Miniprotein binders against q6w4x9r395to579. Designs and how they scored, part 200

Target 1, 185 residues: q6w4x9r395to579
Amino acid sequence: GHCSLEGGSFVTTFDARPYRFHGTCTYILLQSPQLPEDGALMAVYDKSGVSHSETSLVAVVYLSRQDKIVISQDEVVTNNGEAKWLPYKTRNITVFRQTSTHLQMATSFGLELVVQLRPIFQAYVTVGPQFRGQTRGLCGNFNGDTTDDFTTSMGIAEGTASLFVDSWRAGNCPAALERETDPCS
Below, E stands for the ipSAE of ESMFold2; O stands for the ipSAE of OpenDDE; V2 stands for 0.75 times the mean of E and O plus 0.25 times the DockQ between their complexes.

## First folded at step 15 (miniprotein)

Design qw9 (at its last look DockQ between E and O 0.76; V2 from the best seeds 0.00; counts 0 for: SAP 86.816 > 70)
Fold by ESMFold2, look of step 15:
Structure qw9 (fold): chain B 185 residues (1-185), chain A 90 residues (1-90)
Amino acid sequence: as target 1 above (185 residues)
Amino acid sequence: SELEEIAKTILEAVKDLVEAVKENDYSAILKALERLFEAAIEAYSAGFYEVAEAVTEVIQAIWLGDEEKIKEAVKELVEEMREAMRRAKE
């Protein structure tokens, strides 16, 4: 299954549902029992232009009981807050430079992450077939039905991206919908 | 009609992308890719799921820079648009 975070604010789910959202928060991209140690993949978005309402992907985080691997648009890779030289290996995870513009996180549990650093920070999530029907988050549920991919953290299928995305916030951050007269600059 | 407008948007964005690549105009390339993704969202919202998926695969192939995947994705997009238009006329 493939899930893509492209163009700063666009997402395509494992079941090929495209959508766009803006929000300044960390969101749960993928949770699954197939990820060891309560693992989750998360995406961090922040303001990206003159308008405070426009946001873009700035980091991807893999979090488990043992690791917190952050791949940032600053091209810095950390684990548990400590900067790491590439290639970087843990028991189950290898992070390495695929090309001058791409990093790859490969795992022993069927998750692969490719991060394009330039010209735009983008992420490509690949999961093995064992994940089918067993994912939750912004990448959808991977059940072969694109129409129910907007399933919230409470298990409710929504028709709009904003309600779906807001339900997957990880932590204390503002709701994705906000109106203001002055741009952030 | 709705599908015809979506297809027109897709074709215009592809034309703009080709011109931007020829002129090595990075800003224009990004704008064309954004318009393509927005067209995929519109196609999905109108119920043309296969067209929407085909558009996103063209975008992904372009970002990956794989000429063979780009050709295959464009061929699939054309076929999906033809099929969707044929179904709409029936």
Scores: ipSAE 0.599, ipTM 0.831, lowest interface PAE 1.4, mean pLDDT 84
Fold by OpenDDE base, look of step 15:
Structure qw9 (fold): chain B 185 residues (1-185), chain A 90 residues (1-90)
Amino acid sequence: as target 1 above (185 residues)
Amino acid sequence: SELEEIAKTILEAVKDLVEAVKENDYSAILKALERLFEAAIEAYSAGFYEVAEAVTEVIQAIWLGDEEKIKEAVKELVEEMREAMRRAKE
């Protein structure tokens, strides 16, 4: 399964459902029992301009009981708050520079992350077949049915992206917007 | 038809993208990619799921700079659009 965060406000789920949102919060991208040690992948969004429609991905976070790996738009990689030199390796996670503009987080448990640094901070999540039907978050449920991808954290199917996205907030943040509100954006 | 309109949007976005690349206009490139993604959303909303997927794969290939994947993705997009057109006529 492939999930993408592109263009600052666009998401493509594992089931290839495209949608757009504007938010300034940390969101759960991926939760799964297949991730060891209560692991979860999260995305941090922030304002990139003046309008509410000007938002962008600014960091990706992998959080488990053992690690809190943050890859930020300024190319800083931290684990549990400490800056790390690349390549950085833990027990089952390796973060390294793939290209001049791309970082990669490889794992031993079927999760791969590619982070594009320029010109737009973007993320590409790949999970193995063992994750099929066992994922939750903004990346969807990876069950081959795109129509139920907007299932909230409470298991409710939503028709719009905004409520879906809001349900996966990791903190108290403003409500997400599905569509652009600034015609000049 | 709705599919024809979506197809038109996709084609126009692709044309704009090509032109933007020729002119080295990065702002225009980004804008064209955004329009392509919006077209994917529209395609999905209209029930053309395979077309939507194909568009997103083209976009991803472009962002990742994989020329071979771009070629394959574009080919797939054309195929999916043709297939959708065929189904629409049945």
Scores: ipSAE 0.835, ipTM 0.920, lowest interface PAE 0.5, mean pLDDT 94
ESMFold2 (binder alone), look of step 15: mean pLDDT 78; pTM 0.712

Design xd1 (at its last look DockQ between E and O 0.93; V2 from the best seeds 0.82)
Fold by OpenDDE base, look of step 15:
Structure xd1 (fold): chain B 185 residues (1-185), chain A 89 residues (1-89)
Amino acid sequence: as target 1 above (185 residues)
Amino acid sequence: DTLREEAERLYDEARKLMEEARRAFEAGNFEEAFRLAEEAGRLIKEAIRRAEEAIKEGSEDPWTYLILRYAEWFAEIVEEFIERVKEEL
């Protein structure tokens, strides 16, 4: 499964459903029992301009009981608040520079993350087949059905992304605005 | 954040109970499986409540939200298991 966060506010789910939202919060991208230690991948969005529609991804966070790995747009990588030099390795996670503009987080449990640092901070999430039907969050449920990707944390299928996105917020933030669109358009 | 910690504790305890419930079920002890699962259900609901309360009181820690989401998901699992056990009673 491939999930992408592109163009500052575009998301394509594991089931290849594209949508757009504008929010300034931390959101759960991927929750799954396949992630050890109750892990999750999260995205941090912030204002990139003066208007409400000017939002962008500013960091990606892998959070578990053991780790809080933050990859920020300024190329700073931290774990539990401490800056780490690359390549950085934990028990089952490795963060390293893939290219001059890309960082990668590789794991032993079937999660891969590639972060493009410039010109636009973007993220690409890949999960193994063992994650099929066992994911929740902004990246969807990876069940091959795009029509139910907007299922909220409470199990309610939404027709639009707004309430869906808000249900996966991981902080006290304003409501997100949503417009469904093809991120490649 | 004491509320979060309590939520985590309750969540962990509920998970342990469900493991016991599953073992009981596999052993054909359906009544025990049911009892354990029901208890897990109570605990997980309390975990959810505690996490929600933490959020209501202004927690901004992503972990608080994450534990809530896992607890919610686990609650669904518990409920499904209970229904399965009922079919065997």
Scores: ipSAE 0.851, ipTM 0.927, lowest interface PAE 0.5, mean pLDDT 94
Fold by ESMFold2, look of step 15:
Structure xd1 (fold): chain B 185 residues (1-185), chain A 89 residues (1-89)
Amino acid sequence: as target 1 above (185 residues)
Amino acid sequence: DTLREEAERLYDEARKLMEEARRAFEAGNFEEAFRLAEEAGRLIKEAIRRAEEAIKEGSEDPWTYLILRYAEWFAEIVEEFIERVKEEL
């Protein structure tokens, strides 16, 4: 399954449902019982322009009981707050530079993250088939059906991206907007 | 921090009780499975309450939110298991 976070605050879920939101917060991208130590991927979004409708991805975080790996747009990788030189390995995670513009986090538990650092900070999440039907978060539930990908943290399927995204906040932050203004106005 | 740490402990204990409940169910001990799952459900509800209170008191730690989301998901799993056990009672 593939989930992407691309420029303009676009997301495509594991079930290929595209949406866009604008918010300034840390959000849970993916949680699953398949991730060890209560792990999750999180995405950090921040202002990228003058209005709050101009937000972009600035970091991706893998958080578990053991690790807090942050890959940020300043091209620094940290674990538990300490900068690390690449390649960086733990028992089940390896972070390495694939190209001058891309980093990869590979794991032994079926999660792969590729981060494009330049020209635009973007992220691509891949999970193995063992995750099917066992994910929650901004990347959706990976059940082959796009109609319930906007399932909130309380298990409620929403019709709008903004309510869905707000439920996955992992910080005390302003509510996210799907769109603040009509792009045609 | 204290509330978040307590939520973690309650969540962990609830998970251990559910493992015991699942084993009891597989062994055909449905009354024991039910009692263990009910207790796990009580602990997970308290874990949720502690995590929610930590957030209300201004926790900035993303881990607090993650524990809450895992606890909420686990609560759904426990309720589904309880309904499954009731079919055998």
Scores: ipSAE 0.720, ipTM 0.865, lowest interface PAE 0.9, mean pLDDT 87
ESMFold2 (binder alone), look of step 15: mean pLDDT 85; pTM 0.845

Design xd2 (at its last fold request DockQ between E and O 0.94; V2 from the best seeds 0.84)
Fold by ESMFold2, fold request of step 20:
Structure xd2 (fold): chain B 185 residues (1-185), chain A 89 residues (1-89)
Amino acid sequence: as target 1 above (185 residues)
Amino acid sequence: DTLREEAERLYDEARKLMEEARRAFEAGNFEEAFRLAEEAGRLIKEAIRRAEEAIKEGDEDPWTYLILRYAQWFAEIVEEFIERVKEEL
């Protein structure tokens, strides 16, 4: 399955459901019992410097009991807060420069992340077939049906992207609360 | 222990009990599977409460949110398992 995070806060789920949202928070992109150590991918969004109403991806985080790997738009990779030179390896994760503009996180547990650093910070998530029907988060539930891809953190299918995305916030985001009253955000 | 640490411990204990419940179920020990799953359900509800309270008290660590979401999902799994075990009792 393939999930993408592209410019202008566009997301395409594992079931190919496209949507857009405007938010400034950390969000759970993917959680699954197939990820070791209670792992998850998270996406960090912030206000774009190019217009008042735009938000954009600024970092992708892999978080587990063992690791907090952050890949940031400033092209710095950290684990548990410490900057790492590439290639960087743990027992089951390797982060390396795929091309001059792309980084890759490869894993032994069926997760692959490719991050485009330039010209626009974007992310592409691939999961193996063992993840089918076993995912939650902004990338959807990977069950072959787009009608319930907007399943919230409480397990309820929603019809609107905004309610779905809001349920996956992983932080207290005062700016996001303020933006919910903003007609242009 | 912080509320987040308490939530983590309760979640871990609930998962261990469910592993034992699944083994008991596969062995045909349905009364034991039911007892273990009920206890796991009680622990996971308390884990959820601790994580929610941590967030309410200002814990902004993404890890706390992740534990909460896994605990909520696990609670659904436990409830479904309990229903399956009841079919055998």
Scores: ipSAE 0.767, ipTM 0.878, lowest interface PAE 0.7, mean pLDDT 87
Fold by OpenDDE base, look of step 15:
Structure xd2 (fold): chain B 185 residues (1-185), chain A 89 residues (1-89)
Amino acid sequence: as target 1 above (185 residues)
Amino acid sequence: DTLREEAERLYDEARKLMEEARRAFEAGNFEEAFRLAEEAGRLIKEAIRRAEEAIKEGDEDPWTYLILRYAQWFAEIVEEFIERVKEEL
C-alpha cells in the first residue's frame, strides 16, 4: 500500500483515493496493530501563509511507546526530543539520507517512509501486504475499497474529508477544512 | 497517576485479559472466555473514558490521543470477540 502527502494539502490513501484538506494540527496517518509498541505515523501541518488555505506539511512523526521520531522540514531528526545524526538507527527503525533532497525511514516491520524535503515537503508511506485491512488514519484502511476510506476514528463513514480528517487529530487544534486549491499551494 | 497513565494501565490490563480470553476460547472454555472478555470490555471502556477526560482537561500530548485511538479500536475487537463467544455458548 502506498499513501502520499503531496502539494502541501493533498493526500492519497492506500486505496488510491485522493483528497485534500487544510488543517493546522497533528494527524494520525497510520495506526495499525502491525506497528509494534502501539505505533503510529503522524503528520504535522502548519500555516504556510496568511490565508487559511495556505497550509503545509511541516513534519512527520513516528510515535510509539518507545520512540518519538520527528522528521521536520528543516531536516532535523529527533527522537524523544533529542537531535540525532543520520544515519540514525534504533532497534527496528533506521532513518537515513536517501538523496540530497530525500530522507528515508526504514523499518523491520513493513513500514517505509520517504520524505521529500525540497522543493515541497512531502511524504510517501509504504506498508507491506500484512497491513491490508488493518490500518486506520488519514491513509485509510487499505482494504481495496475507496468508498470507506473516510471512516472516522469512531467508525463512522463520512462523505467528505473534513470530518474524517478532524477525527484523526492528535492534538487540540482548529477544525480542518476541505477546500479546492491549487495543487501547487 | 495521571489520567493518561491510568488509561494506559487499563488498556494494558484489558489486553492481557483478552489474551487469556482467547486462550480460554481455544481451549473450549467458552464460559471463561466470555467472562474474561466482558471484564476486558469494562476495562477498555474505562481506559477510553480516562483518555477522553485527559484530553478534555487539556492533555495535548499526541500519545494521549493515540492511546485513545488504540483503546477505541481494541474495544471493537473485544466486542466482536464477545459476539463470537456467545455463538459457542
Scores: ipSAE 0.870, ipTM 0.935, lowest interface PAE 0.5, mean pLDDT 95
ESMFold2, look of step 15: ipSAE 0.737; ipTM 0.874
ESMFold2 (binder alone), look of step 15: mean pLDDT 88; pTM 0.883
ESMFold2, fold request of step 20: ipSAE 0.724, 0.762; ipTM 0.859, 0.879
ESMFold2 (binder alone), fold request of step 20: mean pLDDT 88, 88, 88; pTM 0.882, 0.882, 0.883
OpenDDE base, fold request of step 20: ipSAE 0.848, 0.847, 0.844; ipTM 0.923, 0.923, 0.921

Design xd3 (at its last look DockQ between E and O 0.80; V2 from the best seeds 0.81)
Fold by OpenDDE base, look of step 15:
Structure xd3 (fold): chain B 185 residues (1-185), chain A 89 residues (1-89)
Amino acid sequence: as target 1 above (185 residues)
Amino acid sequence: DTLREEAERLYDEARKLMEEARRAFEAGNFEEAFRLAEEAGRLIKEAIRRAYEAIKEGDEDPWTYLILRYAEWFAEIVEEFIERVKEEL
């Protein structure tokens, strides 16, 4: 399964459903029992301009009972608040520079993350087949059905992205807005 | 303990109970499986309440939210399991 966060506010789910939202919060991208230690991948969005529609991804976070790995747009990688030099390795996670513009987080449990740093901070999530039907969050449920990707944390299927996205917030933030605008905006 | 810590403890305990419930079920001890699952259900609901209360009171740690979400998901699992057990009673 491949999930992408592109263009500052665009998401494509594991089931290949595209949508857009504008929010300034931390959101759960991927929650799964296949992630050890109650792990999850999260995305941090912030304002990138003056208007409410000017939002962008500013960091990706892998959070578990053991780790809080943050990859930020300024290329700083931290774990549990401490800056780490690359390549950085934990028991089952490795963060390293893939290219001059890309960082990668590799894991032993079937999760891969590629982060494009420039010119736009973007993220690409890959999960193994063992995750099929066992994922929740903004990346969807990876069951081959795009129609139920907007299922909230409470198991409610939403027709629009706004309520869906809000249900996966991991902080006290304003409501997300769904707008279909130019990816370059 | 903080509300978050209480939620975590309850969540962990509920998970342990469900493991026991599953073992009981596999052993054909359906009544015991049911009892254990029901208890897990109570605990997980309390975990959810505690986590939610923490957030309501201003806990903004993403981990608290994550625990809440896992607890919510686990609650569904418990409920589904209970229904399966009922079919065997």
Scores: ipSAE 0.845, ipTM 0.921, lowest interface PAE 0.5, mean pLDDT 94
Fold by ESMFold2, look of step 15:
Structure xd3 (fold): chain B 185 residues (1-185), chain A 89 residues (1-89)
Amino acid sequence: as target 1 above (185 residues)
Amino acid sequence: DTLREEAERLYDEARKLMEEARRAFEAGNFEEAFRLAEEAGRLIKEAIRRAYEAIKEGDEDPWTYLILRYAEWFAEIVEEFIERVKEEL
């Protein structure tokens, strides 16, 4: 199964459903019992311009009881807050430079992450078939069926995507409607 | 103990009880499976409450949110198991 985070704040789920959203928070991309140590993959988005619709991916995080691996747009890789030289290996995770513009995180548990550093910071998530029907988060539930989508219509509808995305926040961030409103006016 | 640590402990205890409940179910001990699963359900509800309270009180650690989402997912699993056990009683 493949999930992608591409420029323009586009996401394509494991079931090949595209959407876009506006948000400046940390979000849970992928949660699954197949990930060891209660692991999850998370995405960090931040404002990239003066408009609320200009947000971009700034980091990808793998978080578990053992690790907090951060791959940031500044090309720095950390684990539990400590900067690491590449290639970086743990017992079940390897992070290495795939090309001059791409980093890869390979794992022994069926998760693979490829991060494009330039020209635009983008991420590509691949999971093995053991994850089918056992994922949750922004990358969807990987069940091959549209009836389990919480989006009411197919397409890039900001209102629908915003509510879905806000439900997967992993940080204390203002809701999209609150961010869009200036209380001083 | 932080609220996040309490939530994590309760979540872990609930998972252990569910392992025992599943073993009891596989052995045909449906009354015991039901009792263990109900206790796991009570613990997981408390774990969820503690995690939400932590977030309300300003815990911004992504781990707290992750534990909450796993606990909520686990609660669904426990409820489905309880209904399955009831069919055997």
Scores: ipSAE 0.773, ipTM 0.889, lowest interface PAE 0.7, mean pLDDT 84
ESMFold2 (binder alone), look of step 15: mean pLDDT 87; pTM 0.870

Design xd4 (at its last look DockQ between E and O 0.94; V2 from the best seeds 0.83)
Fold by OpenDDE base, look of step 15:
Structure xd4 (fold): chain B 185 residues (1-185), chain A 89 residues (1-89)
Amino acid sequence: as target 1 above (185 residues)
Amino acid sequence: DTLREEAERLYDEARKLMREARRAFEAGNFEEAFRLAEEAGRLIKEAIRRAEEAIKKGDEDPWTYLILRYAEWFAEIVEEFIERVKEEL
């Protein structure tokens, strides 16, 4: 499964459903029992301009009972608040520079993350087949059905992304604005 | 303990009970499986309440939210398991 966060506000789910939202919060991208230690991948969005539509991804966070790995747009990588030099390795996670503009987080449990640093901070999430039907969050449920990707944390299927996105917030933030669109537009 | 810590403890305990419930089920001890699952259900719901209360009181730590989400998901799992056990009673 491939999930992408592109263009500052575009998301494509594991089931290849594209949508757009504008929010300034931390959101759960991927929650799954396949992630050890109650892990999750999260995205941090912030304002990038003066208008409500000017939002962008500013960091990606892997959070578990053991780790809080933050990859920020300024290329700083931290774990539990401490800056780490690359390549950085934990028990089952490795963060390293893939290219001059890309960082990668590789794991032993079937999660891969590629972060494009420039010119736009973007993220690409890949999960193994063992995650099929066992994911929740902004990246969807990876069950091959795009129609139920907007299922909220409470199990409610939404027709639009707004309430869906808000349900996966991981902080006290304003409501997200939503527009369904092709991320290539 | 903080509300978050209480939620975590309850969540962990619920998970433990569900593991026991599943073992009981596999052993054909459906009554015990049911009892354990029901208890897990109570605990997980309490975990959810604690986490929600923490958030309501201003806990903005993403971990608190994550625990809440896992607890919510686990609650669904418990409920589904209970229904399965009922079919065997």
Scores: ipSAE 0.858, ipTM 0.930, lowest interface PAE 0.5, mean pLDDT 94
Fold by ESMFold2, look of step 15:
Structure xd4 (fold): chain B 185 residues (1-185), chain A 89 residues (1-89)
Amino acid sequence: as target 1 above (185 residues)
Amino acid sequence: DTLREEAERLYDEARKLMREARRAFEAGNFEEAFRLAEEAGRLIKEAIRRAEEAIKKGDEDPWTYLILRYAEWFAEIVEEFIERVKEEL
């Protein structure tokens, strides 16, 4: 399954459902019992440019009981707050420079993250088949049905992206704006 | 212990009870599975309350939010399991 976070605050879920939102928060992208040590991927969005309603991805975080790996748009990779030289390895995770513009986090538990650093900071999440029906977060539930991909943290399928996205906030932050059709207004 | 630490401990204990409940269910011990799952449900409800209280009192650590989201999901799983066990009783 593939989930993407692309410029203009676009998200495409594991079930290929596209949506857009604008918010300044940390959000849970993916949680799953398939991730060891209560792990999750999180996305950090912040204000971009001069427009207060325009936001963009600024970091991706893998958080578990053991690790807090941050890959930020300034190209610095940290674990538990300490900057790391690449390639960086733990027992289960390797972070390395895939190309001059892309970093990759590869894992032994079926999660792969590719981060495009330039020209626009973007993220691409890939999970193995063992994750089918076993995910929640901004990347959706990976059950082959786009109609319930907006399942909130309380297990309720919503009809709007804004309520869904707000339920996945991992911080004290303003409500997100759902940007249908025109991200500039 | 902080409220976050209490929530994490309660969540861990609930998961342990649920593993025992699933083992009991697979062995056909449905009354024991039910008892263990109900206890897990009580603990997970308390874990949720402790995490929510921590956030209300200003805990902004993403880990606290992640524990809350896992606890909420686990509560749904426990509720579904209890209903499944009732069908066997």
Scores: ipSAE 0.720, ipTM 0.864, lowest interface PAE 0.9, mean pLDDT 87
ESMFold2 (binder alone), look of step 15: mean pLDDT 89; pTM 0.887

Design xd5 (at its last fold request DockQ between E and O 0.97; V2 from the best seeds 0.83)
Fold by ESMFold2, look of step 15:
Structure xd5 (fold): chain B 185 residues (1-185), chain A 89 residues (1-89)
Amino acid sequence: as target 1 above (185 residues)
Amino acid sequence: DTLREEAERLYDEARKLMREAERAFEAGNFEEAFRLAKEAGRLIEEAIRLAAEAIKKGDEDPWTFLILRYAEWLAEIVEEFIERVEEEL
């Protein structure tokens, strides 16, 4: 299964459902029992430099009981707050520079992340078939049905992206009213 | 200890109880499977309350949010399991 986070805050789920959102927060992109140590992939969005209402991806985080690997827009990779030289390897995760503009996180547990650093910070998530029907988060539930990909953290299928995305926040984030007052909202 | 740490401990214990419940179910010990799953459900509900309280009190660690989301998901699994066990009883 493939999930992408592309410029303009566009997301395409594992079931190929596209949507767009604007928010300033850390979001749970993917959680699954297939990820060891209660792992999750998270996406960090922040305001784009031109518009108050528009946001873009600025970092991707892999978080588990053992690791907090951050791959950020400034091309710095950290684990648990410590900057790492690439290639960087843990027991089951390797982060390396795939090309001058792309980094890759490869794992032994069926998760692959490719991050485009330039010209626009984008992320591409690939999961093996063992994840089918066993994912939650912004990348959807990977069940072959796009109608319920907007399932919230409470297990409720929503018809709109905004309520779905807000349910997956992993931080105390700016109030929705601040985003709604932007002239482009 | 923080509310987050207590929520995490309760979530871990609930997971352990659910593994035991599943083993009991596979062995045909449905009364024991039911008892263990109900106990796991009680721990999970408390873990959810504590994690949510930590967040309301200003815990902004992404880990706290992740524990909450995993606990909520486990709660759904436990409810489904209890329904399966009840069918066998």
Scores: ipSAE 0.751, ipTM 0.873, lowest interface PAE 0.8, mean pLDDT 87
Fold by OpenDDE base, look of step 15:
Structure xd5 (fold): chain B 185 residues (1-185), chain A 89 residues (1-89)
Amino acid sequence: as target 1 above (185 residues)
Amino acid sequence: DTLREEAERLYDEARKLMREAERAFEAGNFEEAFRLAKEAGRLIEEAIRLAAEAIKKGDEDPWTFLILRYAEWLAEIVEEFIERVEEEL
């Protein structure tokens, strides 16, 4: 399964459903029992301009009972608040520079993350087949059905992205806004 | 912090009970499976309540939110399991 966060506000789920939202919060991208120690991948969005529609991804966070790994747009990598030099390795996670513009987080449990640093901070999430039907969050449920990707944390299927996205926030933040926009513009 | 910690404790206990419930079910001990699952359900609902209360009181730690989400998911699992057990009783 492949999930992408692109263009500052665009998401494509594991089931290949595209949508857009504008929010300035931390959101759960991926929650799964396949992640050890109650792990989750999260995305941090912030304002990138004066308009409410000017939002961008500013960091990706892997959070578990053991780790809080933050990859920020300024290329700083931290774990539990401490800056780490690359390549950085934990028990089952490795963060390293893939290219001059890309960082990668590799894991032993079937999660891969590639972060594009410039010109736009973007993230690409890959999970193994063992995650099929066992994921929740903004990346969807990876069950091959795009129609139920907007399922909230309480198991309610939403028709629009706004309520869906808000259900997955990991902080006290303003409500997310949904906007239709040409991804190529 | 205390609310989050208690929620986390209850979540962990509920998970433990559900593992025991599943083993009981596999062994054909449906009454025990039911009992364990019902208790897990009780604990997980309390965990959800406490985590939500923490957030309401200003806890903004992403971990608190994550615990809430996992607890919500476990609650669904418990409910579905109970229904399955009831079919065997």
Scores: ipSAE 0.864, ipTM 0.930, lowest interface PAE 0.5, mean pLDDT 95
ESMFold2 (binder alone), look of step 15: mean pLDDT 88; pTM 0.875
ESMFold2, fold request of step 20: ipSAE 0.702, 0.717, 0.724; ipTM 0.856, 0.859, 0.862
ESMFold2 (binder alone), fold request of step 20: mean pLDDT 88, 88, 88; pTM 0.874, 0.874, 0.876
OpenDDE base, fold request of step 20: ipSAE 0.837, 0.834, 0.833; ipTM 0.918, 0.917, 0.916

